# Ledger of designs, part 39: VH-VL binders against Uncharacterized protein ycf23 (ycf23)

Target 1, 265 residues: Uncharacterized protein ycf23 (ycf23), of Porphyra purpurea (Red seaweed) (Ulva purpurea) (p51373)
Amino acid sequence: MTISSKISSDFDKQSALKVITGLNNFNIPQIKQMALASEIAKVTYLDIVADTDIIKEVESVSKIPICVSAVKSKELLKCQKTGVNILEIGNYDCFYEQGRLFHSEEIKLISKETRNLLPHATLCVTLPHILKIEEQVKLASDLQRIGIDMIQTEGKSTSISKTDHLSGMIQKSASTFSSTYTVSSKIRLPIISASGISSLTSPIAFLYGASGIGIGSNIRRLQDIGSMVIYIYEVQAAISSNHNIQQNINHSIQSSKISHQLIPY
Key: E = the ipSAE of ESMFold2; O = the ipSAE of OpenDDE; V2 = 0.75 times the mean of E and O plus 0.25 times the DockQ between their complexes.

## First folded at step 19 (VH-VL; framework fv_ecleralimab)

Design bb1 (from aa2 with heavy chain A32D; at its last look DockQ between E and O 0.77; V2 from the best seeds 0.84)
Fold by OpenDDE, look of step 19:
Structure bb1 (fold): chain C 265 residues (1-265), chain A 122 residues (1-122), chain B 107 residues (1-107)
Amino acid sequence: as target 1 above (265 residues)
Amino acid sequence: EVQLVESGGGLVKPGGSLRLSCAASGFTFSEDWMYWVRQAPGKGLEWVGHIKSKEDGGTTDYAAPVKGRFTISRDDSKNTLYLQMNSLKTEDTAVYYCATYDELGYFAMDVWGQGTLVTVSS
Amino acid sequence: SYELTQPLSVSVALGQTARITCSGDNIGSYNVQWYQQKPGQAPVLVIYYDSDRPSGIPERFSGSNSGNTATLTISRAQAGDEADYYCQVWDSDTYLVFGGGTKLTVL
């Protein structure tokens, strides 16, 4: 395993928190705010776009582990040379709005290529929500064989999400939980649940089998570092307060077969 | 030296059949996806189909114009790629290239054969 | 299906810089390859993964890719650069997708 001890520890404790700045976010001042907030709150790691200049800016304000995201192996290779901690193929959400979809075969090829180029790097791959649950499971299994170190699930957006934020976020988070539950039952890799995760829903991800959670959209909407820190604290507090009931809830989730009902086949 | 060599091209009547071969040398053939690309006279490059490596399932995909008529196969023990063309049409007239990737990655075709001409005419 | 669009022809004076564009929706998210083809010859890869050059390709050849447009740039054009140029991406539905090709004429 190539995952660092600190990150692995957080995975084992089901307390890992990933802050996601956005694959298409090149706003350096905002990214630095998020990085500093992450540092203060002691999150597990920060995810930024695969850009060496942005990496440098982040490193100037934070010492937390850095994950970079891209959809091209050469971009990840360039960033790997800077000493970042995790390389991720994924966070495709910005492409969906533009009509660019990533299917299993392309993701597999990018993953194989990246692993071949970087045999010792820590690699994460996002499972597209556009895939059926069975396809996500198949992809996850293939990625495990390829040698990927961790998987991220994502949720789907609804047309109502903008008009009814709370309802939309719950629906979005529900889909990523379904993916997390189904995939975690079939593979051994740690899973990060992302998309639609908030302080309200973050504890649920771990009940569905997640090793960690990713938060981004809600933090990106905040205007100052103080607010960002407070939000992260709220998420962390929520996670901690629900660990004691995890076993009971897991049994209920399994019996309900929720994973087969929340995401369409 | 890495190279691909196509053979089997020629003149055939509409409705006829032809089998092309592509002999590979200088690289690990069995690990690579293999592609057929054709070029009609005075026209551009067009993907015909491909066959995946055994590791990736060895399955095939085809362009819509040739689907159901063409079949791609491979013999890894002979480092040879095949294109079986049935029910040939005049619009299938083209130079047929086999191509693959070597060391640059999965998405770039850095190895091409010289091509073999297939002419479909009555 | 995914499609790539190239101009039919581009002209450049000897010693000047030629630019050939390749347009496609979100092409910046794809790895773009460029091939040179001279009459009676097989295509030759001149640029891969947007901007990388295979061994043996002169530094005069460069590539860029962002947004909806990829560009092949040939600086200090030589008579020997006269050829057809094709852009190409790998798409999950149609796999190898080629542009229509651009004839470069060196004047």
Scores: ipSAE 0.865, ipTM 0.932, lowest interface PAE 0.6, mean pLDDT 92
Fold by ESMFold2, look of step 19:
Structure bb1 (fold): chain C 265 residues (1-265), chain A 122 residues (1-122), chain B 107 residues (1-107)
Amino acid sequence: as target 1 above (265 residues)
Amino acid sequence: EVQLVESGGGLVKPGGSLRLSCAASGFTFSEDWMYWVRQAPGKGLEWVGHIKSKEDGGTTDYAAPVKGRFTISRDDSKNTLYLQMNSLKTEDTAVYYCATYDELGYFAMDVWGQGTLVTVSS
Amino acid sequence: SYELTQPLSVSVALGQTARITCSGDNIGSYNVQWYQQKPGQAPVLVIYYDSDRPSGIPERFSGSNSGNTATLTISRAQAGDEADYYCQVWDSDTYLVFGGGTKLTVL
């Protein structure tokens, strides 16, 4: 029922950052590089495929908090038995290319089953971008009633070629930010924005109501740990700058409210 | 102890109607989704439709061949599932099963009735 | 509409291992069920969630699911294993999807 103490501070500060290796990523050398880079940069947590061997490999080189992702409750339960207590139903990106789609009812059944099996684990659920926004809001509300702890948004792209990489990233980030804004207006759960987010665009997620962001593909394409760490640092710097902006906005709002009370207009 | 018992099958002419019942016992019927599955003589299993629990909205979904002709309903006070079949065709001839999940998981149908035969023939 | 394909029949010698396949696009992302049906009887669940056995199903029944193929394996086949076998998934768009069924003959 409660968000794991390993990650809760960063969510409370609205500065959480997770690195997502991908649900169909079994490239152990790359995953270890991403884990080491994440630990060096002090990322909030690492999100990996629900695979007990990969968990062991990551733990052999890093102390970073681990989240596992799957679309089957059985795989999440197996991983929880190794001591991982941050679990996700989602990260559907690899399935869209394969024509495998997840809709609200399937996700709710997986989520109810997982919550029943694991009443005390931290559970996050990704809202599929294939759902219309009103359906995403309805699903998020239902997941909150089921007892899910966190929601992740994702974005979509119509780009079909490598030469449209930047266009695809922009479309994905705009899509996930729209979902974050709309969903955050209707539910109280922490929201993680993911898909196509960069250091340049990450402040938008938090302005739209996110408590954290997820980054993955932009890191996976980097060839060495040093480049990964630099990328993560730039995202973290953008998040830190947003925190200072939010404090200034809140102070200005309070000042205007107090000033209006003292000198009514 | 956990049981599903279908009834109401029989012989009917094309264009006719039948109502099947599925009586449930030994589990909390109101919390389950209920499914109708049919099997034509010598053929395989085919999903007909289902009705959700009230908690999940109580809505129905149907296979394309029966949509608009069949209606699924439930009476939770009587632990009974219904299938109203209208405008019956000869290709609707089958054994009709009701099925549901119990404690193994929502996607696994571990509870089945014995089936009731519907024959649509002139 | 999601579809599952099974062979029409499989034969196995008594005491040998039978393998019944169920093919579907990305079936590895689904929870796969297997049902045994003897003539004139209702289906009986023998494997659920790819590889788990309900109570009363012997350990010689096992299952696997990866990529585009799920497989039911029956080790040390007995005469009583002769039946029709159906695979099934639950899909977001087509709900209960059954394979066409495989008649297992024990020789």
Scores: ipSAE 0.848, ipTM 0.930, lowest interface PAE 0.9, mean pLDDT 90
ESMFold2 (binder alone), look of step 19: mean pLDDT 93; pTM 0.952

Design bb2 (from aa2 with heavy chain L104I; at its last look DockQ between E and O 0.73; V2 from the best seeds 0.79)
Fold by ESMFold2, look of step 19:
Structure bb2 (fold): chain C 265 residues (1-265), chain A 122 residues (1-122), chain B 107 residues (1-107)
Amino acid sequence: as target 1 above (265 residues)
Amino acid sequence: EVQLVESGGGLVKPGGSLRLSCAASGFTFSEAWMYWVRQAPGKGLEWVGHIKSKEDGGTTDYAAPVKGRFTISRDDSKNTLYLQMNSLKTEDTAVYYCATYDEIGYFAMDVWGQGTLVTVSS
Amino acid sequence: SYELTQPLSVSVALGQTARITCSGDNIGSYNVQWYQQKPGQAPVLVIYYDSDRPSGIPERFSGSNSGNTATLTISRAQAGDEADYYCQVWDSDTYLVFGGGTKLTVL
C-alpha cells in the first residue's frame, strides 16, 4: 500500500474525513472557502478537480492535504507533477446527468494505466453506483490486485421526500452504505463512504466497515466559512461520539473481570 | 521491432466461413488486449471485437453486427490472435486489421497490422 | 451507442494550418486519438490522449479536446499530409468508436 503519511493516521483510527468540492466544480472562490474551513476544522484532506491552477489557488490559502480527482490518467499525471500525491479516479455523479457512464472494464484500464504512470502515488478509485453490488465487489477485488490503495463508495441520486428531510438523507446514503458493508467484507483496502453523509448518518459508515467518509454537497450549499466549519465540527463530533461508545463497551467487558476481584477490608 | 501480421483473407461466398490469423512479435502479447478492426471499401474504420489478456479474464466482446457469427480467440504460446468468421454476409466485405497498444496507453491503438482483405460475394 | 461526427472533407493551402474537428457528446471526458491513413495503408496513430504525439510524429501535428469538440491541428501543411484522418475514443459500452473520417486535401 502507498497511502500518504499525510492522511494515513486518520485512516488507521477509522476517523478519516474528506471534504469533496466536486469533480465539475471550478468555482475558485468557493473552493478556497471550503479549503479554509477544512483546515480550520482539521479535516483529513480536501478532494478537488484535477486542475493545476485550482491546486495553486488552494495552496495559496491553505496547507490542507490535497487529493485531486479525474477520470483521465493524463490529468492526474499533470497534477502529480505539481507535487500532489493523493489521486482519485472517480466521483462520477456529474457524468450520470450527462449520460456518460463508466463500467468496470474502463475503470480497470484507467486504474492500471494510472498505477503504471504513478507507481508510488496514493490512488483511490470510486466504485460506480450504476454497477450491481456483486459487480462492485468484483471490481474492488480487481483494483486491489492492480495495486489501488483505497476504495470510495457512492450512492444513487434520489428525489428528497417533501415529508421528512431526515428520511431523505438516509435514503440518499443507503446505497453507499450497502456498498461499504458488502465490499469491506470481501477486500482489505480502506474504504471511504460518500454521498449523502451527514452528522446523523456518518456513524453508520464506520459501523459498516468504512475507514473514512466523504462529505461535499451539504458543505457546498453553505455560503460562508463559519457555517462550513460548524457543519464539519458537527460531523466530527458524531464520529467521536460513536468511537467513544465502542471503546466504553470494550472497557466494560474488561472491568467486569476487574470488579470481581475487589475485596473489602 | 513491434509487429502484427494478418493472414487468411480471401474470396468466400455468402454463408461461408473464414479464419483470420494475426501473428504478433516484439511485445508481451500475453499481457495485451487484442482488437479486430475492419474497413469496408471506401468506408471508415469499424471495431469488430476484442479479447482481453488472460490476467484480465480472457473474455471477448463483439460489435452487434457480428455477435454470434464471429469468434475471437488467442494462443499466447504462439503469440497469435484469431478471428473465426461464420455465416458470412456481403456486408462483411472489408480489410480486417488486428491492432493493440504498446506502452502508449490502453485506449490508443499504436500497433496495427497491414490488414487482410476479405471479400464476400457470389 | 456513442457516436463521433467529423466533416467529410477539409482543404488547406500548402504551408497553412488545417483544423479537423471531431464532435461528440461530452467528448472532453474521453481520451481522443487521431489516426492518419493513406491509400492502401494501415492507420497510423498521430495523436493520442487528446494532445500527445507518438515518437516520430512531427511537432506540427497537435490536438485539443474540451466540451463536445476535439480538434486535430496540422500547421505548415505539406503535400504528404494529404490523407484520411479518423478520431477515436474508447467507450465503456461501444469500445473503439471511430469518427466517419475526414479527407484532407492539400492544394
Scores: ipSAE 0.815, ipTM 0.912, lowest interface PAE 1.0, mean pLDDT 89
Fold by OpenDDE, look of step 19:
Structure bb2 (fold): chain C 265 residues (1-265), chain A 122 residues (1-122), chain B 107 residues (1-107)
Amino acid sequence: as target 1 above (265 residues)
Amino acid sequence: EVQLVESGGGLVKPGGSLRLSCAASGFTFSEAWMYWVRQAPGKGLEWVGHIKSKEDGGTTDYAAPVKGRFTISRDDSKNTLYLQMNSLKTEDTAVYYCATYDEIGYFAMDVWGQGTLVTVSS
Amino acid sequence: SYELTQPLSVSVALGQTARITCSGDNIGSYNVQWYQQKPGQAPVLVIYYDSDRPSGIPERFSGSNSGNTATLTISRAQAGDEADYYCQVWDSDTYLVFGGGTKLTVL
């Protein structure tokens, strides 16, 4: 089904902001804080775990569009009935830490099954960072054929740098930007760049072909709504500031030697 | 009525070959992934291999114990699934089932044949 | 390779509730199926996608799946429930994976 007009508009403007609460986050008070912060800051949409009780709690404090994430079609189907805006297969971060990996074939099957069950839903699928860039491109192309509406990149895990050091964040962001750039050159679907993105790196995602960005880890570390709102404002300000020069920079990147090096074929 | 019927089982000597067939009816065979599952006497269920639908590439995968010896194929025009078994071993003795899904999903096998017995013995 | 572990046997008194477990790493992230097999017969799907019942399967059969354990629950056990039960998942590397099976005895 067609992406909502507001979300589509933000994609077209390359200003879409997704707040990610976490696939394994069942902390209702925290989720409500994030939801309220998202509402105040007027982000594009909020991503929460596929849980009908949590959906209800979020709706009680915010009117922001809701995306639910899961790895089972059945869970998404249940949530779809509540009227959520986006259903996402992905946000696999919590599973990696537990040793559960999702390969291309499984994701394709889940996606196909979900699309068959929900022919008119807005579907998003996360590309696993464990896949090689060529495999991500192939998967994205297949998902496009299946009828998926948008793609998310997730970058590499920060397991090596548990501390939020700049070097670790840059490395993680670099991975998701590489995926975003390469995949966006081969598919027509909007791409959400996520994992390791902050106010410092958020503008870069759009230069590499992202339609939107996803932020979560840094927001989840904050303890109050005010701080969350301020952080989101910082990200939004960075995005807005960059738009003034984005057109010139995009052309430069596309024609640069670096651009060619990022293409695996 | 959805139905699978296996045939071709029998007695064969070690090192021999046998070809099993599975006739499908009551559903769109060409769109379905098909699975072979076997069960040795007094033992549990064991995946042998599968073949994807043409839409999904028509590729095959096999369990480690039979890889290189067994070949799965399909004839969509005849609604038939095949299992070519070469270089048979005594441990291949089992009832062989063909299975698939019907309107549930890719991950569950809600349609099974009654199985055909393959005995590998000297 | 991915593996599923089941108890070899479970006993239940007539009319009581039987629980058969299926253990696997992060099994909660998989769709779990349960099959019933009686002697000399093909397996019959009794639970799919953790907790859904195919048509014709009694409501006495239920399933749950979370963490590292999936459970098949058979309430009000009947003599006819005596059978072997297998759990199953689809894994990206090993594809169809079955548990070793559990023999349920109704006393």
Scores: ipSAE 0.796, ipTM 0.900, lowest interface PAE 0.8, mean pLDDT 92
ESMFold2 (binder alone), look of step 19: mean pLDDT 94; pTM 0.954

Design bb3 (from aa2 with heavy chain E103D; at its last look DockQ between E and O 0.76; V2 from the best seeds 0.80)
Fold by ESMFold2, look of step 19:
Structure bb3 (fold): chain C 265 residues (1-265), chain A 122 residues (1-122), chain B 107 residues (1-107)
Amino acid sequence: as target 1 above (265 residues)
Amino acid sequence: EVQLVESGGGLVKPGGSLRLSCAASGFTFSEAWMYWVRQAPGKGLEWVGHIKSKEDGGTTDYAAPVKGRFTISRDDSKNTLYLQMNSLKTEDTAVYYCATYDDLGYFAMDVWGQGTLVTVSS
Amino acid sequence: SYELTQPLSVSVALGQTARITCSGDNIGSYNVQWYQQKPGQAPVLVIYYDSDRPSGIPERFSGSNSGNTATLTISRAQAGDEADYYCQVWDSDTYLVFGGGTKLTVL
């Protein structure tokens, strides 16, 4: 197995949590805030765009394990050469709105190439939500055969107004949870559920067979590190019902909450 | 020595048929996707279609102008790629190349044949 | 279907630097290849994956790709660089997509 020891324990316990900054996010100050919040809250790892300058900036303020995401194997290879060994092909959401689609064959070719170039790295691949469920299962099976270590699911794009944040979150997460449930029933790889995950929706991911979750846009909208930490703690508390040790730590932190601030989406 | 050699081009009337061959050597043909690319006289390069390796399903895809008229096949025992062209039109007049990747990456065609000319004319 | 746009022609004086552009929506999310084609010959790969050179291609050939534009740069242009140049991407829906080609004239 090529799953990094930096993250494997949390996946083994079905409690992994990553914070996703986004493939189209080059906002260094915001990314550093998210990294600091992730470290304070002891998030499993941070997922950033595959950019060597951004890796250096994150490492200047945080020791949190770093995952890099790209849609090109060369960008992942460049980042691995700096010492980052958790790599992802995916996080396609920013491309769909612009008409750039990723289908199974392109993803398999990128994945084969990346595994060949990086035989010992931890590789995660996102299943595009644009694929029908049976095609997502077939792609996940093919990726397991290729030697990919983990699968991430994502949700459909929805039209979300400022007043419909909860409803929009549930709509987006329903797609990723359907994928998680179906894929986890047929594939042995650890699964990360992403898109629309919050303290309200995170327990569903684990019920449906996820080993971890990814959260991103809900944190990115917050203005300060304190609010980000509180958001993460609330997600962790929702998860921790299955882990006695984490339960006690989370309850202690909740008794001293910082004021919470949300940004319109 | 990695090589691709096309053959079977010639003059044909509209509505006619031709079969092109591409003989491959110097690499593991059975593991490669194989592509047909054409170039009309004085014009640019145009993808015609491709066939996947058996490992990747052995299926074909075609450009819209040729779909239903052209059929790509391969014989891995002979290291040979084929293009069956039916219902030919004057717009199909071109030099036809076979192409593939070798060791630079799946998206980079670093191996090309010299091409075979197909002329569709009355 | 996905399309790539190139200028029809570019002229450069001997010893000067030529730049050939290839435009496409989100081309920065693709691996861009460049091919050189001389009259009567098959295409030759000169740049792959945005900026890498195959063996035997001189260092004066370089490439870049970001946003909506990829660029082939030929430094210290020589008479032998006179050719047609094509950019190419591999797309999930249209597979091998070529630009229309750019004729480079070395004066």
Scores: ipSAE 0.849, ipTM 0.931, lowest interface PAE 0.8, mean pLDDT 89
Fold by OpenDDE, look of step 19:
Structure bb3 (fold): chain C 265 residues (1-265), chain A 122 residues (1-122), chain B 107 residues (1-107)
Amino acid sequence: as target 1 above (265 residues)
Amino acid sequence: EVQLVESGGGLVKPGGSLRLSCAASGFTFSEAWMYWVRQAPGKGLEWVGHIKSKEDGGTTDYAAPVKGRFTISRDDSKNTLYLQMNSLKTEDTAVYYCATYDDLGYFAMDVWGQGTLVTVSS
Amino acid sequence: SYELTQPLSVSVALGQTARITCSGDNIGSYNVQWYQQKPGQAPVLVIYYDSDRPSGIPERFSGSNSGNTATLTISRAQAGDEADYYCQVWDSDTYLVFGGGTKLTVL
């Protein structure tokens, strides 16, 4: 199936906001908090781990479109039957820390398999930051041919000390922006910029060609629904405030080819 | 019925060459990735290499022990998979299987031939 | 390179349940296959994608996969289940990776 009208509309407006709970997050109370916050803030869609029990819990507190993430087609197939809106191959963050890497060929095979099993589903695939930019572009092009509906970029995690958190986040964001800019110039699919995105950097993603942004790490650190909602509002406000100057800045970015100066790997 | 049949095995001296064939039937061969797997006497299964479908680029990959010596190819018009083995070593002695998948996905080998024995001995 | 580790042998009494493990780093993120091989025969796929059974495989055969360990479970073991069993994954760098195999003896 094609992307839902609401999600597509947000993509077209370059205002889509994805809340990412985490591929390895099985904390149901926290996930429900994030879901409720997302509902209140009216984000575009919520991303959760591919688990039917968690899906049910989320649906009990929120009517926001649901995206489930996994690295196995079988898990996605199981979730698709529940009526979720988006199936994503990706959000590999938890695997990197454990030394599990996903290369282009494996991702392509999983994607092809998933598309064959689910010919009418909305599919998203994350591009690993471990890939060179050229490799990401190639992968994105191949995924487009396979019939994937949207792409997500991610940034490189740097060794960040507690005192250098902001600097690390900026660096991570820079990587995903570089990927977003380069990939968006070569494919037609909407791109979600994720990893290291905050209220400070959110507007920049759209200048680099993103159709939407994904936020996760910062919102997961918050302890209550109220704080989560406020944070999401801050992100949304930042996005809105920059829309008026987006065209001029985007032209400048394109002219300067900033993406070639940034290394996402 | 889906079937794979290996042939071409035999006795060869070290440094010699041998070409194995795998005849496929009962499925669309041209769309399938094909694998070679070997098993030394009394030992476990070992991946030798594979060849992708033309759609996926038709490229090949090999296990480290055979890289540079073995070549995998395919003739889709004949539904046949090949393994050219050059510079054979005694440690290459094994039963060689061709394998593929049939509607189960890319990661599982649900179709196997009966294997052909290659013996490398002086 | 990615590696899978299996016990060399497992014994089970007739009618009891056998469990064969396959260990690998983050094996839970892979699709695990299990093959049965009897002497002088080609391997036969008995479990694929962690827990699915091909047609013709008895329900006594089941599989699970999480964390660093995949397990093949054979309930109500029969004499005919005596064989070598291999686990297998597809890895991005090594492609087809097999475990060393486990000899199952039915007592």
Scores: ipSAE 0.771, ipTM 0.878, lowest interface PAE 0.8, mean pLDDT 92
ESMFold2 (binder alone), look of step 19: mean pLDDT 94; pTM 0.952

